# Designs tried in a protein design chat: VH-VL binders against q983m5. Part 2

Target 1, 189 residues: q983m5
Amino acid sequence: MVKVIASSLRKGNVVDKDGKLYVILFAENIHPGKGTPVTQLDMRRIGDGVKVSERYRTTEQVERAYVEEREHTFLYADGEGFHFMNPETYDQVAVSEAVVGDAAPYLQEGMPVQVSQFNGIAISLVLPQRATFEVVETEPTTKGQTASSSYKPAVLSNGVRTAVPPHIAPGTRVVVMTADGSYVERAKD

## First folded at step 20 (VH-VL)

Design w03
Fold by OpenDDE, look of step 20:
Structure w03 (fold): chain C 189 residues (1-189), chain A 121 residues (1-121), chain B 108 residues (1-108)
Amino acid sequence: as target 1 above (189 residues)
Amino acid sequence: QVQLVQSGAEVKKPGSSVKVSCKASGGTFSDYAISWVRQAPGQGLEWMGSIIPTFGTANYAQKFQGRVTITADESTSTAYMELSSLRSEDTAVYYCARVGWKGWSYYMDVWGQGTLVTVSS
Amino acid sequence: SYELTQPPSVSVAPGQTARITCGANNIGSKSVHWYQQKAGQAPVLVVSSDSNRPSGIPERISGSNSGNTATLTISRVEAGDEADYYCQVWDRSSQHYVFGTGTKVTVL
């Protein structure tokens, strides 16, 4: 069994709790001004889909499940689901929409993704934390606003809504967090 | 106690398809992984594929990829195995089995009674 | 592909010990499971390679692994032990279940 500290767990990871497997749907480290830091984990039990929410001390040990984690590349999506390929073996795996979930808009062809398999079945995936998209729509810059001022609404090429600095214009490629679509920086490409 | 009950024997012509069912009782079907294993007359056991009903996704043996489809219906606690483009070599007893595991140990701990599929012209 | 090789047959007298081997490269590092299949019946898990013996399986049936060989041992063999026995592993590389070729155990 592999144990890790709770604070190291991420969305898409699979843990073993009481002999059952859970996929982490959401992970957050909370550092209160007063009190002990905790890790909030929202998980879905593999098998029946039961959702559970638990808090751990950030340094508390959690059992990682025995699942095969392998890097794949996203190929395409169709009616059967999302298709990934192992770049080493060229084996392909289909992942259901239910498993991909809210990560779907952030998937791009050729993107490296960590796929977790149980019994060879894809049960979760972990996207890179950052992805690059083009801004296709945003509000005009208001006169007098500086680059460090308030962000403005924008729409990315994948349809995701985000907020970008005032100096960002349509056509600009930006790096966003795949977890929530939040702006990170202008792409350097 | 978990039990797996399979559909009855089938006689099929070459080129046709067969769909075998496996109904689970005595437990929570959604918690299971179901494997399909066949056995030709006088031959050994051969794994075909597995499914986790909750996810609706299956893993297939390379030999059967493109020709076998494994599905599950959680509402009826039933798993299905459909094999197309049947040939005489597909004549076998087909078993469904529940997958048990511990660590990297995956095994079949509960088996159906088997379904004989005969392919003949 | 990963393959498990078993002897086609093993004969044993009542009261003696039967040993069925399952050979493959570095199989000793894998969890090996064993199934018993009596004539006309579905396979039954007899060794799961976990800490718990399957329910209803007698203690005289056990499994061991070493090097390139896994072994199923049936002590104090009875007539009822006559069956086909299959070893099985999970191949992580291919993500496949692999069964051995099977061994017919005959009780003399």
Scores: ipSAE 0.753, ipTM 0.898, lowest interface PAE 0.7, mean pLDDT 93
Fold by ESMFold2, look of step 21:
Structure w03 (fold): chain C 189 residues (1-189), chain A 121 residues (1-121), chain B 108 residues (1-108)
Amino acid sequence: as target 1 above (189 residues)
Amino acid sequence: QVQLVQSGAEVKKPGSSVKVSCKASGGTFSDYAISWVRQAPGQGLEWMGSIIPTFGTANYAQKFQGRVTITADESTSTAYMELSSLRSEDTAVYYCARVGWKGWSYYMDVWGQGTLVTVSS
Amino acid sequence: SYELTQPPSVSVAPGQTARITCGANNIGSKSVHWYQQKAGQAPVLVVSSDSNRPSGIPERISGSNSGNTATLTISRVEAGDEADYYCQVWDRSSQHYVFGTGTKVTVL
């Protein structure tokens, strides 16, 4: 292990806290106009999966474990989990539903995903920030309708519920954030 | 501190399967990866695969991919190794071991007592 | 695949020094771990990360690693050192454990 400053930590890193290993699920550096910059970390303990949230000064030293980080390509999901392939070696790795978590509906065949491994076992995934899905349910676009600044409810082709601008009709391909399904823009043709 | 206690010896017929258990005591089970290693009579050590119980998936040696299944039960602090389609060459002592690590490397710092599996024709 | 080669046997008189080698290309860039296995028993870790001794392992057992050879050295050997010894690495490329072929140490 190596000591690093807290602000350098990213999702997928593994840290040693009080003799226990944690996988970083979310990291955010906060630089307020007043007060000391802090790093907010959401972590999962490797041993029992318990989630904790901690705040550190951005310069505070934290012990980081060495973790292999390699790009893989998503293949498919089945009853045994989510299956990825290393594009260089063609070796496949299975990732449990517990590790994939809320990211599951955003996976698409052929999607590049950063896989973090400890002892050859996948412990976290990082998806591309954005992905494209079709809107399958929302109010149709109607001529003469007065435009509203309010987003309207929509359901994406992966089943995720989100909100879209009023001009989006069913059948429209949209770009969303893989973190929460939030609308970014209409997909380019 | 931690001890790994394995299930008892088994005698199996060719074509059947065997499931060996490995129970951890004297420490927390879920803080460790568990590896499985076998040793045929008069032969060396052969790694079969490893699991971190909380993640539920295993890393398998290529030789055993498709024949071995490694699982864990966090609630009972027990790991399992199941080897299918047994043949006489699978007669061996099967060990579980706790994984230690430093830097980019891993090793086995605590070993179970071993489980003899005999496959008789 | 990465292979670790050990001599099949080493014979040593009591009080002398036994040296057990573990050979592979560029093994000096890897961390090498060593296990002792006495007859009828499970292996026991005696050296980790080239030269670190776990608690309870006497200082007369030591390890080194450079170039293409890692070496386990047992000084002032005793009858109780008679055992099989295995080296082991973690191969980052394959994400696999690799054990050496094993060396039987006989105390004359």
Scores: ipSAE 0.582, ipTM 0.832, lowest interface PAE 1.4, mean pLDDT 88

## First folded at step 21 (VH-VL)

Design x02
Fold by ESMFold2, last read:
Parts: sequence; structure tokens; C-alpha cells
Structure x02 (fold): chain C 189 residues (1-189), chain A 121 residues (1-121), chain B 108 residues (1-108)
Amino acid sequence: as target 1 above (189 residues)
Amino acid sequence: QVQLVQSGAEVKKPGSSVKVSCKASGGTFSEYAISWVRQAPGQGLEWMGSIIPTFGTANYAQKFQGRVTITADESTSTAYMELSSLRSEDTAVYYCARVGWKGWSYYMDVWGQGTLVTVSS
Amino acid sequence: SYELTQPPSVSVAPGQTARITCGANNIGSKSVHWYQQKAGQAPVLVVSSDSNRPSGIPERISGSNSGNTATLTISRVEAGDEADYYCQVWDRSSQHYVFGTGTKVTVL
């Protein structure tokens, strides 16, 4: 165990709280205009899967557990789950749908992913922040849109629904955030 | 206080499969992971694989990859190990154990009583 | 692959000290755990993380780990210490458990 400040915690880190291990599912540092900055952590207890939300001051010290974090590459998904390979050892790791969660549609063959393991078992995945997909459906451009309402609905090649600028047409390759599918920019080619 | 109780002894024919159960009692099913270890007559301990019941996937020893399936049922506090394509050298006592941990290491702090599986002929 | 080698047997007179070794390259950089298995019974953890004794394990049982050798020491050996003893590590490279070959302790 090592003590770290709460604001340094990220998805996939594991913390020891009152003798129990929790994997971080979501971390957000909140810096209000008034008041003390806080870190919001959503976590899952490894032993029984209970999810908790905790709020810490950003400078509060938390005990971080030692867990293996290694890069893997995504191979494929099937009825058994999601399959990744360690590019150095060629060992494969199966990751359950519960662990992959809403990241599933963003996985692409060969994608580098950080895998957190406890007892050699995958407990968390971290995808690259951005990924490129094709827009397969979107509405025609509507004249008279205000700046705040200029984005239009779209469906990406992975089935994710998002919003894109009016100039994006079907067939356009776009860069999106893997966390929520939000549009970033057109792909450079 | 946690106790692991395993299913009874079994006699199997070569080429068949066996499924051994491991039920936790006297507390929470498993704080973390359940491991399976076997011991052939007169031989040492051999790790087969482990599972974290809540996460549902298993880590298998290379020797058993493709022949062993480890599962768990959180609602009944029971883990299972199934070994297929049995042969005479699979005759052994099969143990389940609860995983403890510290630092970068893992160990087995509570053991089941063992299940003798005999593969005859 | 990483292998842990133990002597097959150790014979010790009552009241004397038994030392059970577990050898591997650079084992001193790893945490070593020890199990006692009496005849016909399941293993029991007697030392974890080189030297930590679980509750109920007498102080006369201790562990150490340095260099290429981890050692389980049983002082003032009693008849009840007659058992097989196994060392074990977690191998981070393979993400696997590794057990030692086992040592039978006979009390003369």
C-alpha cells in the first residue's frame, strides 16, 4: 500500500478503504468557484461487487493498493466475452461484459487498452480517450439553427447515437470521445 | 470463520468430465477470489485456476487452459470447477481455497476439505 | 518458467529445530507463503508474506526470505509438527501461483 492524494486517482486504480478493496469506476475533480475542491469517486468493492460513491477533498490521502496494470490489444468479442492479448507474451485475457460495460461499442480490433488485474483477473479497462468511427446516419442540415442548437443527431458505425455539426454528412469519418461518444472533430483523412 | 464445503468424492471414466462444487458458509461467500488446487496421490500441490465470483471470469493455469472451466454463482455462494477429457493422471484430490492478498502477492488463507476424483481404467 | 525447489524430506528429533528451505532465483524479491498439510487433511496457511503468522499459529513457527532462499523454521519441534510443508509465490510475469515441490517433516 501507498498513500496518494484523492485527486490523483483514475479509473482502474484500486484503493483500500477500511480493509476492503475498491476499483475506481469513475473519478472527477470538482473545483467550485467557492468552497473546497473535491474528488468524486464511484467505486466497486472487489469482494462483493457493491458500488459506492464517495467524496473526498482533493488533497485527502487515500491508500492505493498494488494491482497489475498492463497494456493489451483488443482481438474480438463473442458469446464468452471480450478477448484481449498481451502483445509481449501473447497471453490472452477474457474480460466480462460487466467489466467492459458501456465501453463495448468503442472497441476496435488492435486497439491498445490498459487492463487492471487482481489475481490475474481483469477488473477494469481503460480505452484510448478518442477513437474514429464513420457516421452512418444523420439528418439533413436545417437552416435557421442557433449556435447553441447547431448540432444534429447522428448514428455512428458502432451504433452509438451522438450529435455532430451540421456540415457532417453520412460517410464522414469522425473522432469521438470513447467515454460518451461526443464529437471531437472530423478525421484528418 | 468462513468455511468452504466441497461436493463429495466422484469416480469417473476416461474421456468424461467432472464438476466439483465449493460452497462458502459462516460468512460472506468470498471477500475476493476462489482458487482451485489439485493434488495427485503422493504428489504436491498444483494450482489450476482462480475466479472472482462478482467479475465472472477466471484466470487459468497454462497446463489446464482449454480443459478446465471455473465458474461461480454469487446467489448461492458457490464456485465450480469442471475438468473435461479426463484421464487417469487426473486422479487427485481437488481443493478450493479463498484468496488472501498483501502487496503484490496472493495466497490461500482458507481451504475446503478436498474432493477426491478417481479416473478409473 | 519459475520453479520453487524444496528438499523432499527433513528428519528432526523432538525439541530440536527444523529448517525447511524453498529455493529459486532471486526469491528474496518475492513474498513467500507457507502451508502445512497433515496426513489426510487440507493444507493450512502457517506463514504469509515471508514472516507474518496468521492467528493461531505458534510463535515457534517463523519464516525468513533472502537472496535465493526462503526458510520456514519450526523451533522446539513437537510430534504434531509432522506434516508436508509447501512454499508458494505469486509470479507477476505469468500472473500465476507457483507452489514448491513440498517437504515431508518427520519427527523422530
Scores: ipSAE 0.690, ipTM 0.871, lowest interface PAE 0.9, mean pLDDT 89
Fold by ESMFold2, fold request of step 23:
Structure x02 (fold): chain C 189 residues (1-189), chain A 121 residues (1-121), chain B 108 residues (1-108)
Amino acid sequence: as target 1 above (189 residues)
Amino acid sequence: QVQLVQSGAEVKKPGSSVKVSCKASGGTFSEYAISWVRQAPGQGLEWMGSIIPTFGTANYAQKFQGRVTITADESTSTAYMELSSLRSEDTAVYYCARVGWKGWSYYMDVWGQGTLVTVSS
Amino acid sequence: SYELTQPPSVSVAPGQTARITCGANNIGSKSVHWYQQKAGQAPVLVVSSDSNRPSGIPERISGSNSGNTATLTISRVEAGDEADYYCQVWDRSSQHYVFGTGTKVTVL
């Protein structure tokens, strides 16, 4: 264990709190105009899977566990789970549906993913921040509208529902955030 | 105080499978991970694999990959090790153990009583 | 693969000191754990992380680790110390446990 300030914590880090290990699912630093800056952490207890949400002062010290964090590439999914390969050793690691969670529709073959391992077992994944998908359903384009107009509903090729600017037509490839599917920009490919 | 209680001794024929259970009592089962270790008569300790029950996937020793399946049931605080295609050299005492950790290392701080599996020739 | 070598046996008179070695290249950079296994029983952790004694382990059992050798030391040996002793590390490269070959301690 090493003590770190709360604001340094990121998804995939593991912390020790009261003798229990938690994997960070989401971290956000909040700097209000008045009041003390805080770090918001959403975490999952490794022992029983219980999810908790807590706030810390950004400078508060938290015990961080030593956890292997290694890049892998996504291969495929099957009945045993989601399979990744270490690009240096070619060892494959299976990751459960519970660990992949809502990230599953954003995985693409060959995608680099940060894998956190405890006792050689995958406990967390961090995908690239952005990925490209085709819009398969949305309203027809409205001539003369731009990206700054009100967004309209859309469905991506991976099944995710999102909102896109009015100028996006069905068949358009778009870049989205892998965290929530939010639109970033039209793909440059 | 956590205690690990294993299922009773088994006698099996070559080519069959065995499934050994490991139940936690007196505490929480799935604090970190459960490991399986075997010991053939008169021989040393051999790690087979480990599981973190809430994550459902296991880390297997290379020697046993494809022949061993390690699972857990959180609701009953029970881990299982199933070894298939048994041979006479699989005759051993099979232990489960709770994993402890510090720094970059792991160890086994609580051991079950062991389960003798005999594979008759 | 990373291997841990122990002497097969150590004989010691009551009241004297037994030293059980665990050898591997650069083992001093790793955390070494030790288990005692009495005849017919499950192993019991007696030292973790080179030198930490779990609750209930007598002070006369201690560990050290440097260079290419980790050592378990049993001072003032008693008949009840007759057992097999195993060292163990976690290998970060393979993500596997590695056990030593085992040492039988006989009290004369």
Scores: ipSAE 0.666, ipTM 0.862, lowest interface PAE 1.1, mean pLDDT 89
Fold by ESMFold2, last read:
Structure x02 (fold): chain C 189 residues (1-189), chain A 121 residues (1-121), chain B 108 residues (1-108)
Amino acid sequence: as target 1 above (189 residues)
Amino acid sequence: QVQLVQSGAEVKKPGSSVKVSCKASGGTFSEYAISWVRQAPGQGLEWMGSIIPTFGTANYAQKFQGRVTITADESTSTAYMELSSLRSEDTAVYYCARVGWKGWSYYMDVWGQGTLVTVSS
Amino acid sequence: SYELTQPPSVSVAPGQTARITCGANNIGSKSVHWYQQKAGQAPVLVVSSDSNRPSGIPERISGSNSGNTATLTISRVEAGDEADYYCQVWDRSSQHYVFGTGTKVTVL
């Protein structure tokens, strides 16, 4: 264990709180206009999977465990889970559906991801912030109208529903945030 | 304090499989992970694999990859180790153990009583 | 693959000191854990992280780790110390546990 300030924590870190280990699922530093800056942590207790949400002062000391963090590439999913490979050693690791969670539709064969391991078991997975998908459904772009600035509904090739600018047509490849599917830009390929 | 109680001894024929259980009591099911270690007659300790029950996937020793399946049932606080395609060399006492940790290292701080599995025709 | 080598046996008279070695390349950079296994029983952790003694383990049992050798030391040996002793590390490269070959301590 090493003591660190709360504001240094990020997804995939493991902390000791009252003798129990938690993996960080989400971390955000909040600087309100009035009052003391805080760190918001969403965490999962390793022993029983219970999720908790806590706020700490940004400067509060927290005990952090040492956790292996290694890049892997996504291979495939099957009934046993999601399978990744360390490209340097060719070691494979299975990651449970519980760990992959809402990230599942964004995984693409060959995608580099950061895998956090405790006792050699994957406990957290961090995808690249952005990924490219094709828009398969959206409202047609209609010419002859006054320009529109509102985003419109769209469905991506992975089934995720999102919103895109009015000029995006079906078949367009777009860059989205892997955290929530939000549109970033048209792909440049 | 936490205790690990394992299922009873078994006699198996070659080519079959065995599933050994490990039930936790007197605390949380597992604070970190459950490991499986075997010991053949007159031999040393050999790690087979580990599981964190809440995550449901396991870390397997290379020697046992493809032959061993480690699972857990949180509702009964029970972990399981299943070894398939048994042969006489698999005759051993099979232990479960709770994982402790410090720094970058892991160890086994609570052990089950062991389960003798005998493979003979 | 990383291997931990122990002497097969150590004989010691009551009241004397037994030293059980665990050898491997650069083992001093790793944390070494030790288990005692009496005949017919499950192993018991007696030292963790080179030198930490779990609750209930007598102070006569201690550990050290430097260079290519970790050592478990049993001072003022008693008949009850007769057991097999195993060292163990976690190998970060393979993400695997590695156990030593085991040492039988006989009290003369």
Scores: ipSAE 0.658, ipTM 0.858, lowest interface PAE 1.2, mean pLDDT 89
Fold by OpenDDE, fold request of step 23:
Structure x02 (fold): chain C 189 residues (1-189), chain A 121 residues (1-121), chain B 108 residues (1-108)
Amino acid sequence: as target 1 above (189 residues)
Amino acid sequence: QVQLVQSGAEVKKPGSSVKVSCKASGGTFSEYAISWVRQAPGQGLEWMGSIIPTFGTANYAQKFQGRVTITADESTSTAYMELSSLRSEDTAVYYCARVGWKGWSYYMDVWGQGTLVTVSS
Amino acid sequence: SYELTQPPSVSVAPGQTARITCGANNIGSKSVHWYQQKAGQAPVLVVSSDSNRPSGIPERISGSNSGNTATLTISRVEAGDEADYYCQVWDRSSQHYVFGTGTKVTVL
């Protein structure tokens, strides 16, 4: 098996723990001011859906599962699920809503996505860490607000709620993290 | 131990559809992957597709894509294989099987008793 | 597409050893599984890549794999070993199961 350090693991990765497969639902590296850095992983066991929370040392080795990982492009979603295409072979794969989960709002046509397959069946997705969306709603900018002021609530074009800097206005395209919708920067488009 | 029991024999007309069921007992159905394999009279084994009930999606052999639908009902521990636009060449015994695996490889370790589907005018 | 080729038939006398081959390019790099199918019955897994022998399968049935040929060996053949045998691999490239053409073993 391929082993990787815990800190390199991302949402959507599949790991082997004690002979069972887990999909990572949440991953965070925690660097305390005092103490050893740790990686928090929230995982779901494949088969029975049991959720497990584990902490690893950031440098601790974790076994990746024997799953086929291939890059696909997102095409569209319909009543049958989410459809992806292998850009090399043009083969298409359908992924259920259950597998896509909370990643659904971040999928855009043409987006490259890593699809993890077990027995040829898509069991997990790894999205690009960042995606760009338009801000459609946010509070008016106050004249007294500076760049160091607190973030304000906003709604993205995909319906996701986030927080943006005071200088961001409706119509502005912003880069957000696909894991939680958090603001990264103004798009350079 | 795990057992797979399939539905009874079917006789169908060309152009119609058939849906075969496979009920699992003696284990946790949700942990299984189920494959469907058919065998025409006097011929070899041919894989059609596989499903993991928990995920609700299936992997299909290219030959049957668009014509076969594999589903599963976790509440009844039953997998289904529906084949449409039936032809005489689809006359075969259809098997469901539980998937075992090691590393990068998969196999079938438990088989149903088979379901004969006869397609004739 | 990846294809597995087996001899159509193998004849063996009781007490002798039967060898069934399964040929494909670089099959030695793959895990090969074998199934026994007696007349009118469903296939039964007799050899897997798993370290554990399937339940009820005798020790005299074994599998080997190297180069371009996988081999199922049945030693001390009995009348009850008469059956069709199929090799099978998982093709990672196509994400498909691939079965061999099958071999009919006749016990003389």
Scores: ipSAE 0.813, ipTM 0.920, lowest interface PAE 0.6, mean pLDDT 93

